# Ledger of designs, part 191: VH-VL binders against NAD kinase (nadK)

Target 1, 268 residues: NAD kinase (nadK), of Syntrophomonas wolfei subsp. wolfei (q0aze0)
Amino acid sequence: MKIILVNNRFKENTEKKAQEIAGQLSALNVEVIIDNGLDEPYAGTVDFIMVLGGDGTMLRAARRYGQRAIPVLGVNMGTVGFLSNIEINELAEYLPLILREEYSLEARMMLEVAVFQQQSLLTRVFCLNELLLRSNSPRMLSFALEISGQKLEPYRGDGLIVSTTTGSTAYSLSAGGPIADPQLDAFIVTPVASHIINKRPLVVSPEREISLHLLEEREAIIGIDGQIKMDFGAENRVLIKRAPHPLLMVNLKAKPFFTSIDRSLQRQ
Key: E = the ipSAE of ESMFold2; O = the ipSAE of OpenDDE; V2 = 0.75 times the mean of E and O plus 0.25 times the DockQ between their complexes.

## First folded at step 13 (VH-VL)

Design BB76 (from Y14 with heavy chain R103K; framework fv_oberotatug; at its last look DockQ between E and O 0.47; V2 from the best seeds 0.00; counts 0 for: pae E 2.2 > 2)
Fold by OpenDDE, look of step 14:
Parts: C-alpha cells; sequence; structure tokens
Structure BB76 (fold): chain C 268 residues (1-268), chain A 123 residues (1-123), chain B 107 residues (1-107)
C-alpha cells in the first residue's frame, strides 16, 4: 500500500505529525509520500490520501489529487471545519481498518473551472468548494451570467460565487447563499453584493454549464477555493461545469451534517 | 422505519442448494454494507459473510466454513440481498439473519436485523 | 481469527440485581466491540457499539466499558425483560466473531 500524507508546511504541528505518521506507516511496511505543498503533486500511483489539518488543506488536496479517484481522508488537527472525518487522536484506532480497506466512501461533486482568453484556454482547475468572481476595485462589476446558453439579466455587484453543495457552507454562506445537503449534486450561484437585493441565489442542476464574463472594461479577480487567485478582464471568459469525477471522501465515522452544522458555524 | 425481511428458507438435503433473499426498506440500501449471520439451533451467532456497497467496490467476504460454497449478491434496484447456498451440509442448519448498519459510515455493529429464516439440511 | 470468550456462560439473577458480563478477546481489538441482546425466538438487538456507546433506544441501565482485550457489559438494575442471552462481537478484524453467549436466567 502507498499513502500520501497531505499537510501544510506552514503549520509546524502538521509537519511534525506527518513525519510521525510516516514513520508509523513505514513500520507497517506502507510506502509514504509527504505532500506539504512545497512541491508539485506526486505523479505516481497511490492507494490512499490522508489530509492532516483543516478544510484549507483538504481543499488543496482535492485540487491536487481529486481527479485521480483516490480515497481521501480528512484528519482534523484541532481546527473547525466541515471536511474532516476523524480527529488526529483517533487515527491510531482507525489505522488498521484503513490498511484493510474497511471504510466507506462518500462522493462529493467538484467544479471544473476553465478560464479563457478570448478563445484560448488559459487554465483549467478542479475544485471542491467554489469559484469567486469579484471586483479588483471599490467599484461594482457588471457581468453576464449564462446558464446552459440562457442569458440572464446582467449582474451588477461586487461579484459572484459558483459553489458546490460542499462549498455551500463556505464563502457562499457568508454571501447569503443557502446551506445545501452535501449528498446533493448541484451548483449554488450566490451573488456577492451589499446593495443589490433583487438578485437571489440560484440552485442549478449539475448537468448545466455556467458561463461568466465582464460587460465592461474593468479589472476583476477570479478566486478558487480562497487559495488560487488570477486576474480577470473583459477579454476573459470563465466556464464552469461539474467535474467528470467526484472527490471520494473516506467516511470512517458517520457525522450528522445537519445536527452539527449549527455548532460548526458558531465556531467559525 | 428500517426493516429487513428474509425469505427462502426451508428443508433441503445434503448436497443441495438454496437461495435466500432479504428485502430491505427504510434506508438507502445501495449505500449499505450487508451481512448474513446464522445461528444453529440452540447455539450462538456466527458471521457468514458480507458484501460492500457498489461505491466501495461491491466486494464480498466469507467465513471459512462457507467459503467456496456460499455466494452473497445484491440487487440495488430491488433493495434485495441474496445468499446463494450450494453444497449444503447438515452443519449449515441454522436460522439465517440479514443484517446491516445503515447509521454508520463504517461497520461498527449490526444495528438492524431481520426476523431470520430457517434453513434445515437433513437427509 | 480473533476469539471472543464470554464469562460467565450463564448466570441466575433476580429483578433489581446488578449484572455484569465480561468478554475477552484473544488479541487487542481496540474498542471495536459490540454487545447484543437476544430474547428467545427473536433476532438479536444491538445494545452497545464501540465498547461503550449506547445504541439509540436502549435503556440507560445498560452500559459497556473496556478496551483492548477486556470488556464488560453491565445492567445496573435488572428488569424482567432483560432475561435473555447476551453476545459480544468484535468488528476489528475479519472474520467478525461472536462470543459464545451469556444466558441470564431468573433465580
Amino acid sequence: as target 1 above (268 residues)
Amino acid sequence: EVQLVESGGGLVKPGGSLRLSCAASGFTFSNAWMSWVRQAPGKGLEWVGRIKSKIDGGTTDYAAPVQGRFTISRDDSKNTLYLQMNSLKTEDTAVYYCTTHPKYGYFLAFDIWGQGTLVTVSS
Amino acid sequence: DVQMTQSPSSLSASVGDRVTITCRASQSISRYLSWYQQRPGKAPNLLIYKASNLESGVPSRFSGSGSGTDFTLTISTLQPEDFATYYCQQSYDRPWTFGQGTKVEIK
């Protein structure tokens, strides 16, 4: 068996723990790769991914490895979030089961985000939470939203979020979006506007495609999962689709999403 | 309400075959790992085998006494679990229970049981 | 295979009594131990999972403790409906194995 440990090099506790776990796994004849974000994603074949840290680390792991159909386990290390399944102090207890592949999986829809310069593809990214389009100035944006070729009325505001149901409890929620069942596949389209009341969040079928572009010559920013940032201008287009593969999240212990949501949100 | 209902039990001669069914309701069957557990008359409980959900590979495992003779399968479209028993032996005589653990993401315990169906192997 | 040994095999008790049943595993099973109750002619019912977690709907007079190899089921105040056979079961390693059972009878 080969396992990737994903941690954050900027979090000393996760780095130390990753080394410790790596040692433990090696003693069990498990091959271990540590990914602390410094290097490019490991390109070799692996059987399992352990994410040590919080939601941010999980999001990075999802972007780096989510398209490879590898089980991903979130191991919380004292942070508050929605994406971890077990606590770090529980890992030892569950490790034998992991090695025996005695775990269930939960499929989480991801976004495929393609950014274009006119007709040329600039970048394609898969992400677990959301794409954000926002103004790079104090001025509001004017932009066009198309859903499956249907042109909606122009949007005017600070920006727009296109989120997965997983991401519904992230930035989308802060922007006034609905909380969605993570077992449901859908897009959540949430306007980011402090002064526009007439625009409501949209729940969109995962079978549809979402397109965004600016209607004026103004600088904007594309954000992905709050971690990737890129400039976005009038000559750019963004196309959002359901990713062809979901993230396979390991479920070692059932977490009641709805009964714990208030507690989780209160802590954030 | 979560419910499991076994059927197909009966009398069969040694060397014979029998197919048990378990109808599930009240939970998402396709996501559940399912097991068979049997109990010989006046004896204790014995795990027979397990089948995982499709998303988890749909793989099966069996206890040594039934390995190679019994086959567990499932039809998610019918919410039904099956136990194909071949080359039956007298020691296979037991009440056969269908079990699952729909509340848990991993097998911790059998929280749901059927009423059981009796299989008697006798000459 | 992991062997599960219950003690005692049978016991006699009266309503109101404190009853203790033990289960020992041949190797460490962490806390992957469940307790079941089976009344005559009925299917087993889950009482405790993961050594000490009370299953929903189970009376609070039932409790479980232990980790590693030694586990205990306790009925604080025995009720008439508690006369039954009890089984421990490990879910740490396949094949999943049960104890031989403990029959709680009326004194």
Scores: ipSAE 0.802, ipTM 0.899, lowest interface PAE 0.6, mean pLDDT 93
Fold by ESMFold2-Fast, scan of step 13:
Structure BB76 (fold): chain C 268 residues (1-268), chain A 123 residues (1-123), chain B 107 residues (1-107)
Amino acid sequence: as target 1 above (268 residues)
Amino acid sequence: EVQLVESGGGLVKPGGSLRLSCAASGFTFSNAWMSWVRQAPGKGLEWVGRIKSKIDGGTTDYAAPVQGRFTISRDDSKNTLYLQMNSLKTEDTAVYYCTTHPKYGYFLAFDIWGQGTLVTVSS
Amino acid sequence: DVQMTQSPSSLSASVGDRVTITCRASQSISRYLSWYQQRPGKAPNLLIYKASNLESGVPSRFSGSGSGTDFTLTISTLQPEDFATYYCQQSYDRPWTFGQGTKVEIK
């Protein structure tokens, strides 16, 4: 059995703990690959991925490995998050279930984001939460949104979020989007500070294709999961589709999504 | 009311075949992991095999004595679990129970059991 | 396979007695152990899971303890309905295996 350990090298405890866990797994005849973010994603065959860290580390793992149909387990290292399933101090107890494949899988949709300059593909990335288009200056954007070839009336404002259902509790929520059951597949399209009356969040079929481009030359950026930032100008367009494969998240404990979000809303 | 009801047991000759059914009610069967456990007359419990929910891959696992002879399947539209038994041997004589285990927190303990159905393999 | 051995195979007791049943695994199974009660002519019912967790609806006179290879089921004050056969079961590795059973009989 081969396992990738994904960690955040910039947290003091995480690298040392990753090495410790790698040693324990090797003693059980498990081959371990450590991904601390320095190198390209591991390209070989892998049976399981353990993410050691918070939601940010899981988002990176999803971007790197989420399209490979490999089970991914989030192991929390001290900060509570929505994408981890067990705590690090529980890992030893649950390890037999992991090694014997005695766990439940939850499919989480992902976005496929393609950024073009004219007809040339500049980059293609996948993400778990959202794509954000936003102004990078005090001036509002004027931009076009097309959904499956249907051209909507122009948008004016600070930007737009195109989110998965998993991302419904991230930036989309802060911008006024709905809370969605992450087991549903849907795009949530949420305006950011729209100055046009009656622009509301949209919930659309995951089979829809969404495209965005600027109608005026403005300083803008595209953000991916809050971790990747790209300049975006009037010569660019972005195409957003449902990714070919969902992220396969491992559940060893019941996911209390609705009770967890209810508690989070009380804490703001 | 949560309930499992086994049926299809009876007398069969060595080398014969028999299909057991387990009708589930009172819970979401399509989400459940299901096992068959048997008990020979006057003897202890023996796990036969398990099927996961379709959402978790629908995979099956079997104990060595029945591997290659028994097949576990499910029909979620009918809330029914099946055990197809082929090439039956006298040592397969037992009461057959269908049972569930909760996916979380119970570490694969069996929490819900049917009342069992008797299979007798004899000439 | 992980082999589970119970002791004793049978015991005689009176109502009000403290009864102890032990279960040994052929290798370490952490806390992947459950206890079941089977009354004559009935299906088994779950008493204890994960070595020491009491199943909902089970009387508090039942308790479980242990980890690794040695496990114990205790009935603190035996009641008439407790005369039954008790089984331990490991879920650490497949195939899941049961002990041979301990029959608790009236003295």
Scores: ipSAE 0.735, ipTM 0.889, lowest interface PAE 1.3, mean pLDDT 91
Fold by ESMFold2, look of step 14:
Parts: C-alpha cells; sequence; structure tokens
Structure BB76 (fold): chain C 268 residues (1-268), chain A 123 residues (1-123), chain B 107 residues (1-107)
C-alpha cells in the first residue's frame, strides 16, 4: 500500500508529526510520500491520501489530488474544521481500518474553473470550496453573469462567489449565502456587497455552466479556495463547471453536520 | 422496527445450487454493509462473506471455504441481499444469517441479525 | 488467519452468580473485539463492541474488558435469561473469526 501524507511545512509540530506517522506506516510496510508543499504534486499511483492539518491543508490536497479518485482522510491536529474526520490522537486506533480499506467514502463536488483571455485558455484549476471574483481597487466592478448562456442583469459591487455546497460554510456564508448540505450537488452564487438591490444568492443546478466577465475596464482578481490568486481584467472570461470527479472523502466516524453547525462555525 | 428476514433455504444435493434472500426493513439498506454468517447444526459461528454499499464501491469479500462458489449481491431498490451458492458441499449445511455492521464506531461488529434460514446439503 | 480461543467451552452457574468468560486472540487485535449472546434456537445478538462498549439495550450487568490478545466478558449477577452461548469475534483482519463459544448452563 502507498500513501501520500500531506502537511503544512510552515507548522513545525505538523512536520514533526508527519515524520513520526510516516515512520509508523513504514514499519508496517506502507510506502509513504510526504507532500509538505515544497515539491510538485506526486504524479505516481497511490492508494490513499492522509491530510494532517485543518481545512486549509485539505483544500490544497483537494486541488492537487482531488481529480484522481483517491480516498482522502482529514486528520485534525488541533483546530476543528469542516473537513477533518478524526483527531490525530485517534489515528493509531483507526489505522487497522485504514490499512484494510474498511471505511466509507463521501463524494464532494468540486468546481472546474477555466480562465480565458479572449478565446484562448490561460489556465484550468479545480477547487473544493469556491471561486471568488473581486475588485482589486477601491472601485466597484461591473460584470456579467451568464448561466448556461442566459444573461442576467449586470452586477455591480465588490464581486461574486461561486461555491460548492461544501464551500457554503466558507466565504459564501460570510457574504450572505445559505448553508447547504454538503451531500447535495449544486452551485451557490453569492454576490459580494452588491449595489443592485435585487441581486440575491442563487442555488443553481450542477449541470449548468457559469460564465463571468467584466463589463468595464477594471482590475480584478479571481481567488480559488482563498489560497490561489489570479489577475482578471476586461480581456478575460471565466467558465465554471462541475469538475469531472468529486473529492472522495474518507469517513471513519459519523459526521453530525447539522447538529454541530454552530460549534464548527465558531472557528471561522 | 429494524428487521432482517432470510428466505430460500432448503434441501439440496451436493453439487447443486441455491439462492438465499435477505429482506431488510426499518433502516437505510442502500447505506449498509452486509454480511452472511453461517452456523452448522450444533456448532459455532462462521463468517461467510461481506458486501459493501454501492456508494463505498460495492466490493465483496469471502471466506476461503466459499471463495469461487458463493456470490453475494444486493438490490437496493428491493432492500434485498442475496447469497448465490453453487457447487454445494455437505459441509455447507448450516443456518445462514444475514447481518449488518455499522460503518462507524463499532469497529465492524455485527449489530443486526436475521433469524436465519436452514440450508441442508445431503444426497 | 486470527484464531479466537474461548475459555471455558462450557460452565454451569446459578442465578445470581458472577460469570467470567475469556477470549484470546492468536495475535494482537487492538480493541477490535465484540461479544455476542445466542439463546437456544435464536439468532445471535450483539452485547459488546470495541472490547468494552455496551450495545444499546443491553443490561448493565454485562461488561467487557481487555485489549491486544486477552479479553473478558463478565456477567456480574447472572439472570435466568442469561443462560445462552456466548461468542467473541475479532474484526481486526479478514476473515473475521469467532471463538468456538461458551455455553452457560443452569447448575
Amino acid sequence: as target 1 above (268 residues)
Amino acid sequence: EVQLVESGGGLVKPGGSLRLSCAASGFTFSNAWMSWVRQAPGKGLEWVGRIKSKIDGGTTDYAAPVQGRFTISRDDSKNTLYLQMNSLKTEDTAVYYCTTHPKYGYFLAFDIWGQGTLVTVSS
Amino acid sequence: DVQMTQSPSSLSASVGDRVTITCRASQSISRYLSWYQQRPGKAPNLLIYKASNLESGVPSRFSGSGSGTDFTLTISTLQPEDFATYYCQQSYDRPWTFGQGTKVEIK
């Protein structure tokens, strides 16, 4: 069995703990590849991904590996988020289930984001939580939203969020979007500080295509999962679709999403 | 109420085949991992095989004595688990139970059991 | 395969007695052990999971302990309905295996 162990190299205790866990796994004849963010994502075949850290580390793992249909387990190392399943101090107890593949999988929709300059593809990225379009100056943006070729009235404001249901508890929530059941597949489209009084959040079928472009020359940014930034201007257009593959999240413990929403959100 | 009801047991000659059914009610069958466990008359319990839910891959695992002869399947639209038994031997004579085990927190213990159905293999 | 050995294979006891049944695994199974009760002519039912956790609806006179290779089921004050056969079962590694059973009979 071969496992990728994802950690955040900027947290000394997580790096030390990753080495300890890798040693324990190696003693059990498990091949371990450590991904601490220094190198390109491991390109070879693996059976399992273990993420040591909080939601941010999981988001990076999802962007790097989420389209490869590999089980991903979130292991919390201190702060409770929405994407961890077990605590680090429980890992030894659950290891027999992991090694013998005695676990459940939960599919989480991801976004496929394609950014164009005119008609030329500049980049394609995948994300678990959201795409943010936002002004990069004190001035508001004027921009067009199209959903499957249907043009909505122009938007004016600071920007727009297009999130998954998983991302509904992240930036989208702070901007006034609804909390969504992460077992649903949908887009949640949430305006950011809209000047237009009748622009409300939209919940959109995952089969739709969402397109954004600016209607005036302005400096804007596309943000991905709050961790990647791309310049976006009047010459650009972004297309958002459901990603070809969901993130496959490992569940070893029941996750009481609805009964613990308040406690989970206190950490944001 | 939660219930598992096996059916399809009976008398069959060695080399023959038989198909057992297990009807489930009172819980979400499509999410459940299911096993067959057998008990020869007057003897102990023996795990036969397991099928995971389709969402978890639908994979099957079998005990060595039945590998290649028995096939576990499920029909989530009918809430029914099946055991197809081929090339039956006299040592397959047993009461066959269907069981569930919780995915979480039970470390794969078998929490729900049917009342069993008797399979007798004799010439 | 992990072999599970129960002791004793049978015992006789009176209502009110404290009964102890042991189960030994051929290798460490951590706490991946469960206990089942089977009354004559009935299906087994789960008593204990994770070595020591009492299943819902099981009377508190039942308890389990142990980890690794050695495990114990205890009935603190035997009741008339407790005369049955008891099985341990490991779920650490496939094939999942049961002990041979311990029959608890009326003295």
Scores: ipSAE 0.578, ipTM 0.825, lowest interface PAE 2.2, mean pLDDT 91
ESMFold2 (binder alone), look of step 14: mean pLDDT 91; pTM 0.938

Design BB77 (from Y14 with heavy chain R103H; framework fv_oberotatug)
Fold by ESMFold2-Fast, scan of step 13:
Structure BB77 (fold): chain C 268 residues (1-268), chain A 123 residues (1-123), chain B 107 residues (1-107)
Amino acid sequence: as target 1 above (268 residues)
Amino acid sequence: EVQLVESGGGLVKPGGSLRLSCAASGFTFSNAWMSWVRQAPGKGLEWVGRIKSKIDGGTTDYAAPVQGRFTISRDDSKNTLYLQMNSLKTEDTAVYYCTTHPHYGYFLAFDIWGQGTLVTVSS
Amino acid sequence: DVQMTQSPSSLSASVGDRVTITCRASQSISRYLSWYQQRPGKAPNLLIYKASNLESGVPSRFSGSGSGTDFTLTISTLQPEDFATYYCQQSYDRPWTFGQGTKVEIK
């Protein structure tokens, strides 16, 4: 059995813990690849991905490996979050279930984001939470939204979020989007500070294709899961669709979504 | 009310076949991992086999004594678990229980049990 | 297969007694052990999972302990409804196996 251990490159404490866990797994004849984010994703085949950290580390793991249909387990290292399933001090006890494949899988949809300059593909990335288009200056954006070839009336405001249901509790929530059951597959399209008062969040079939482009030259950026930022100008367009594969999240413990989000919202 | 109700047991001759059913209610059956556990008269418990939920692959596993003779299946639209028993032997005589085998936090303990159905294999 | 051996096979006790049942695994199973109660003519009922976790609705007089190969079920103050057969079960490795049972009988 081969396992990737994903940890946070910026935390020396997590490197030490990753090495300890790798040693324990190797003693059980498990081959371990450590991914601390500094190198390109491991290109070989693996059986399981273990993410050591908080939601940010899980989002990175999802972008790197989420399209490979490999089970991914989030192991919390003391950071509050929604994407981990067990705590680090529980790992040793759950390890036999991991090694014997005695766990459930939860499929979480992902976005495929393709950014073009005119007709040329510049980059293609996958993400678990959302794409954010936003102004990079005090000036509002004027931009076009097209859903499966249907051109909507122009948007004016600070931007737009295209989110998965998993991402409904991230940036989309802060911008006024609905809380969505992550078991559902849907795009949530949430305007950011729209100047046009009747622009509402949209819940859209995951079979739709969404495109965005600027109608005026403005300083704007595209943000992916709050971690990747790219300049976006009037010469660019972005195409968003459902990724070919969902992220397969490992559940070793029940983690009730609705009570968790309810408690989280009460704390603000 | 959460419950499992087995049916289909009875008297059958060696070499015969029998199909057991287990009707589930009061919980989301389609998410549950299900097992069959049997108990010969006056004897202890013996795990027969299990089936995972369809979302978790719908795979089946069997104890060696029944491998190749018994087949576990499920119909989530009817909330029903099945055990197809072929080439029955006298030593298959037992009360057959269906049970849930949760993968969440219970370390594969059997938390919900039916009342059982008796299978007698006698010449 | 992992073999589970219970001791004793049977015991006689009176209401109010402290009862201890042991279960031994043929290899280390961490804490992948559950305890079940089976009253005469009834289906088994889960008492304890993960060696020491009390199942919801089970009286606090039941407790479990142990890890590795040696496990114990204790009933601190035996009640009339506790006269039953008790089984341990390992879930560390397939096939999942049960002990032979311990019958707790009225003295």
Scores: ipSAE 0.610, ipTM 0.821, lowest interface PAE 1.7, mean pLDDT 90

Design BB78 (from Y14 with heavy chain Y104F; framework fv_oberotatug)
Fold by ESMFold2-Fast, scan of step 13:
Structure BB78 (fold): chain C 268 residues (1-268), chain A 123 residues (1-123), chain B 107 residues (1-107)
Amino acid sequence: as target 1 above (268 residues)
Amino acid sequence: EVQLVESGGGLVKPGGSLRLSCAASGFTFSNAWMSWVRQAPGKGLEWVGRIKSKIDGGTTDYAAPVQGRFTISRDDSKNTLYLQMNSLKTEDTAVYYCTTHPRFGYFLAFDIWGQGTLVTVSS
Amino acid sequence: DVQMTQSPSSLSASVGDRVTITCRASQSISRYLSWYQQRPGKAPNLLIYKASNLESGVPSRFSGSGSGTDFTLTISTLQPEDFATYYCQQSYDRPWTFGQGTKVEIK
């Protein structure tokens, strides 16, 4: 069995824990590939992905490996989040279940983001939470939103978020979007500080295609899962679709989404 | 009200076949992992096999004594679990229970049980 | 296969007694152990999972302990409805296996 162990080497003792876990897995005849985020994603076949860290580390793992239909387990290493299933001090107890494939899977939709310059594809990336279009200066943006060929009235404001249901509790929530059951497939389109008072968040079919471009030259960026930033100008266009494959998240124990989010909101 | 009801048991000669059914109600059957467990008259419990929910792969696993002879399947539209038993042996004589696992595979305990159906294999 | 051995095979007790049943695994199974109660003519009922966790609706007089190879089920104050056969079951490795059972009989 081959496992990718994803960690963030810049976070305290995560590198040390990753090495300890790799040693334990090797003793059980498991081949371990360590991905600390500095190199290209591992290109070979693997059976399982174990993410050591918080939600940010899981987002990176999803972006790098989420389209391969490989089970991904989030292991929390100190910071409580929404994307981990077990704590690091529980790992030894659950390891036999992992190795024997005695676990449940939860499919989470992902976004496919394609950025163009004129009619030329610049890049294609996948993400678990959202794409954010935002101004990179104090000036508001003027931009066009098109949903499956339907052109909406122009937007004016700081930007727009196109989110998965998993991303509904991330940037979209901060911008006034709804909380969505992450087991549903839908796009959530949430304006950021719109100057047009009647612009509301939209919940649309995941079969739709969403297109964005600037109507005037401005300093803007697109952000992917809060981790990747790309410059975005009037010559650029972005196309957003549902990714071909969902992320397959591993559940070793029940983690009730609605009570978790409810408690989180009470603490804010 | 959560309930499992087995049916299809009866008398069969060695080498014969039987199909058992388990009708589920009161919970979301399509999300459940299901097992068959049997108990020979006056003896203890023996796990027969398991089927996972479709979302978890829908895979089946069997105990060695029944591997290749028994097949577990499910029809989520009818909330029904099946056990197809072929090439029956006298050692297969038992009360057959259907039972459900917590959906999450850790600590696989048999949570809910039906009343059982008796299968007697004799000449 | 992981073999499960229960002790004793049977015991006689009176209402109000403290009853202890043990279960031994042929290899370490961590805490992957459940306990079941089977009343005469009835289907088994889950009492305890993960060695020590009481199933919802099960009376607090039942408790479980242990890890590795040695496990114990305790009934602190036996009631009339507790005269039954008790089974341990390991869920560490397939095939899942049960102990042979311990029959708790009226004295």
Scores: ipSAE 0.567, ipTM 0.785, lowest interface PAE 1.9, mean pLDDT 89

Design BB79 (from Y14 with heavy chain Y104W; framework fv_oberotatug)
Fold by ESMFold2-Fast, scan of step 13:
Structure BB79 (fold): chain C 268 residues (1-268), chain A 123 residues (1-123), chain B 107 residues (1-107)
Amino acid sequence: as target 1 above (268 residues)
Amino acid sequence: EVQLVESGGGLVKPGGSLRLSCAASGFTFSNAWMSWVRQAPGKGLEWVGRIKSKIDGGTTDYAAPVQGRFTISRDDSKNTLYLQMNSLKTEDTAVYYCTTHPRWGYFLAFDIWGQGTLVTVSS
Amino acid sequence: DVQMTQSPSSLSASVGDRVTITCRASQSISRYLSWYQQRPGKAPNLLIYKASNLESGVPSRFSGSGSGTDFTLTISTLQPEDFATYYCQQSYDRPWTFGQGTKVEIK
């Protein structure tokens, strides 16, 4: 069995813990590939991906490996989050289930984001939470939103979020978007500080294609999962669609989404 | 409310075949992992085999005594589990139970059981 | 295969008694152990999962303990409906295996 162990080398002794777990797995005849985020994604075939860290580390793992249809387990290292299933101190007890494939899988939709300059593809990335279009200056953006070729009336404001249902509790929530059951496949389109009073969040079919472009030259950026930032100008267009494969998240114990979000929302 | 009902048991000759059915109600069958467990008259419990939900790969696993002779399948549209038994032997005589185990949390305990159906293999 | 051995194979008890049944695994199974009750002519009922967790709807007089190779089921105050056969089962490795059973009989 071959496992990728994803961690962040530069965070809170996680490198030391990753090496410790890699040693334990090797003693059980498991081949371990460590991904600390510095190198290119591992190109070979693997059976399982174990993510050591918080939600940020899981988002990185999802972008790197989420399209390969490989089970991904989030192991929490102390930061409370939504994408981990077990705590690090539970890992030893659940390890037999992992090695014997005695776990359930939860499919989580991902976004495919393609950024163009005129007619040329500049980049293609995948993400688990959201794409954010926002102004990079004090000036509001004027931009066009098309959904499956249907041109909406222009938007004017600070930006727009296109989110998965998993991302509904991330930046989309902060911008006034709805909380969505992550078991559902849908795009959530949430305006950021719209100047046009009746621009409301939209919940649309995951079969739709969404495109965005600026109507005026402005300094803008595209953000992916809050971790990747790209400049975006009037010469650019972005196309967003459902990624070919969902992220296959491993559940080793019950995942109480609604009670977890309810507690988090009461605290903020 | 939650219920499993087995059917299809009966008398069969050695070398014969028989198909058991298990009708599920009161829970989301398509999410459940399903097993067959048997009990010979006056004896203890013996796990026969398991089928996972389709989202978890839909794979089957069998105990050695039945491997190659028995096949487990499911029809999620009908909420029904099946056990196809071929090349039956006298030692296959038992009450056959269908049962669920949760996909997580219970460490694969069997939480819901049917009442069982008797299979007798004799001349 | 992981072999499960119960002790005793049978015991006689009276209503109100404290009853203890043990189960031994042939290798370490962590806490991957469940306990079942089977009344005569009926299907088994889950009592305990993950060695010590009480199944919903099961009376609190039932408790489980242990880890590794040695496990115990305790009935603190035996009731008339508790005269039954009890089975342990390991889910650590396939095939899932059961103990031979412990019959709790009226004294």
Scores: ipSAE 0.616, ipTM 0.820, lowest interface PAE 1.8, mean pLDDT 90

Design BB8 (from Y15 with heavy chain S105L; framework fv_oberotatug)
Fold by ESMFold2-Fast, scan of step 13:
Structure BB8 (fold): chain C 268 residues (1-268), chain A 123 residues (1-123), chain B 107 residues (1-107)
Amino acid sequence: as target 1 above (268 residues)
Amino acid sequence: EVQLVESGGGLVKPGGSLRLSCAASGFTFSNAWMSWVRQAPGKGLEWVGRIKSKIDGGTTDYAAPVQGRFTISRDDSKNTLYLQMNSLKTEDTAVYYCTTHPRYLGFLAFDIWGQGTLVTVSS
Amino acid sequence: DVQMTQSPSSLSASVGDRVTITCRASQSISRYLSWYQQRPGKAPNLLIYKASNLESGVPSRFSGSGSGTDFTLTISTLQPEDFATYYCQQSYDRPWTFGQGTKVEIK
């Protein structure tokens, strides 16, 4: 069995723990590939991915490996999050079940984001939570949103979020978007500080194609899962589709979504 | 209301075949792992085999006494679980229960059980 | 295979009694142990999963404890509907295996 162990080397405790776990797995004849974010994603065949850290580390793992149909387990290292299933102190208890494939999988839709300059593809990335278009200056943006070729009236404001249902509890929530059951497949389109008072969040079929471009030359950026930032100008266009494969998340124990989000909202 | 209803049991001679069905209602069948568990008259419970949900790989596992003779399958469009029993032996005489492994408990426990269907293998 | 042995195989008790049933695994199964109740002529019902977690709808008089190889099911105050056969089951390794059962009979 071959496992990728994803950690954040910039968090000292996770690096030590990753090395400790890699040693334990090797003793059980498991081949371990450590991914601390510095190198290219591992290209070989892999049976399982174990993510050590918080939601941020899981988002990175999803971008790197989420399209490969490999089971991904989130192991929390301290900070409470939405994307981990077990705590690090529970890992020893669950490890035999992982090795015997005694776990459930939950499919989570992902976004495919393609950024163009004129007609040329600049980059294609996948993400679990959202794409954010926002102003990179104090000036509001004027931009066009098209949904499956249907051109909406222009938007004016600080930006727009196109989110998966998993991302409904991330930046989209902060911008006033709805909380969505992550078992549903849908795009959630949430305006960020719209100057037009009647611009509401939209819930859109995942079969649709969404495109965005600026109507005026402005300093703007595209953000992916809060981790990747790209400059975005009037010569750029972004296309967003449902990714070909969902992320396969491992469930070893019950994690009730609605009570978790309700508790989180009351704590804020 | 959550319910499992088995059917297809009956009397069959050694070496014969039977196909059991289990109709599920009141829950999302396509998400559930399903098992067959049997109980010989006056005896304890014996796990027969399991089928995982499609999302979890749709794989099947069997207890050694039935391996190669029994096949578990599912039709998610009909919310129905099947057990195809071939080369039946007198030792296969039992009440056959279908049961669920809920996804929130995964493999941990059998939480919903049908009322069972009796299979008698006798010459 | 992991062998599950229950003790006792049967016991006699009166309504109001405290009843304990034990289950022993042939190897360590951590806490991957469930308890089931089977009333005469009926299908089994899940009582407890993962050694000590009470299933929804099960009366609080039922409790489970243990880890590794030794497990206990306790009924703190036996009720008339509790006269049944009880089974433990390990979910640590396939094939999943049940204990032989403990029949709780009226005195």
Scores: ipSAE 0.452, ipTM 0.708, lowest interface PAE 2.5, mean pLDDT 89

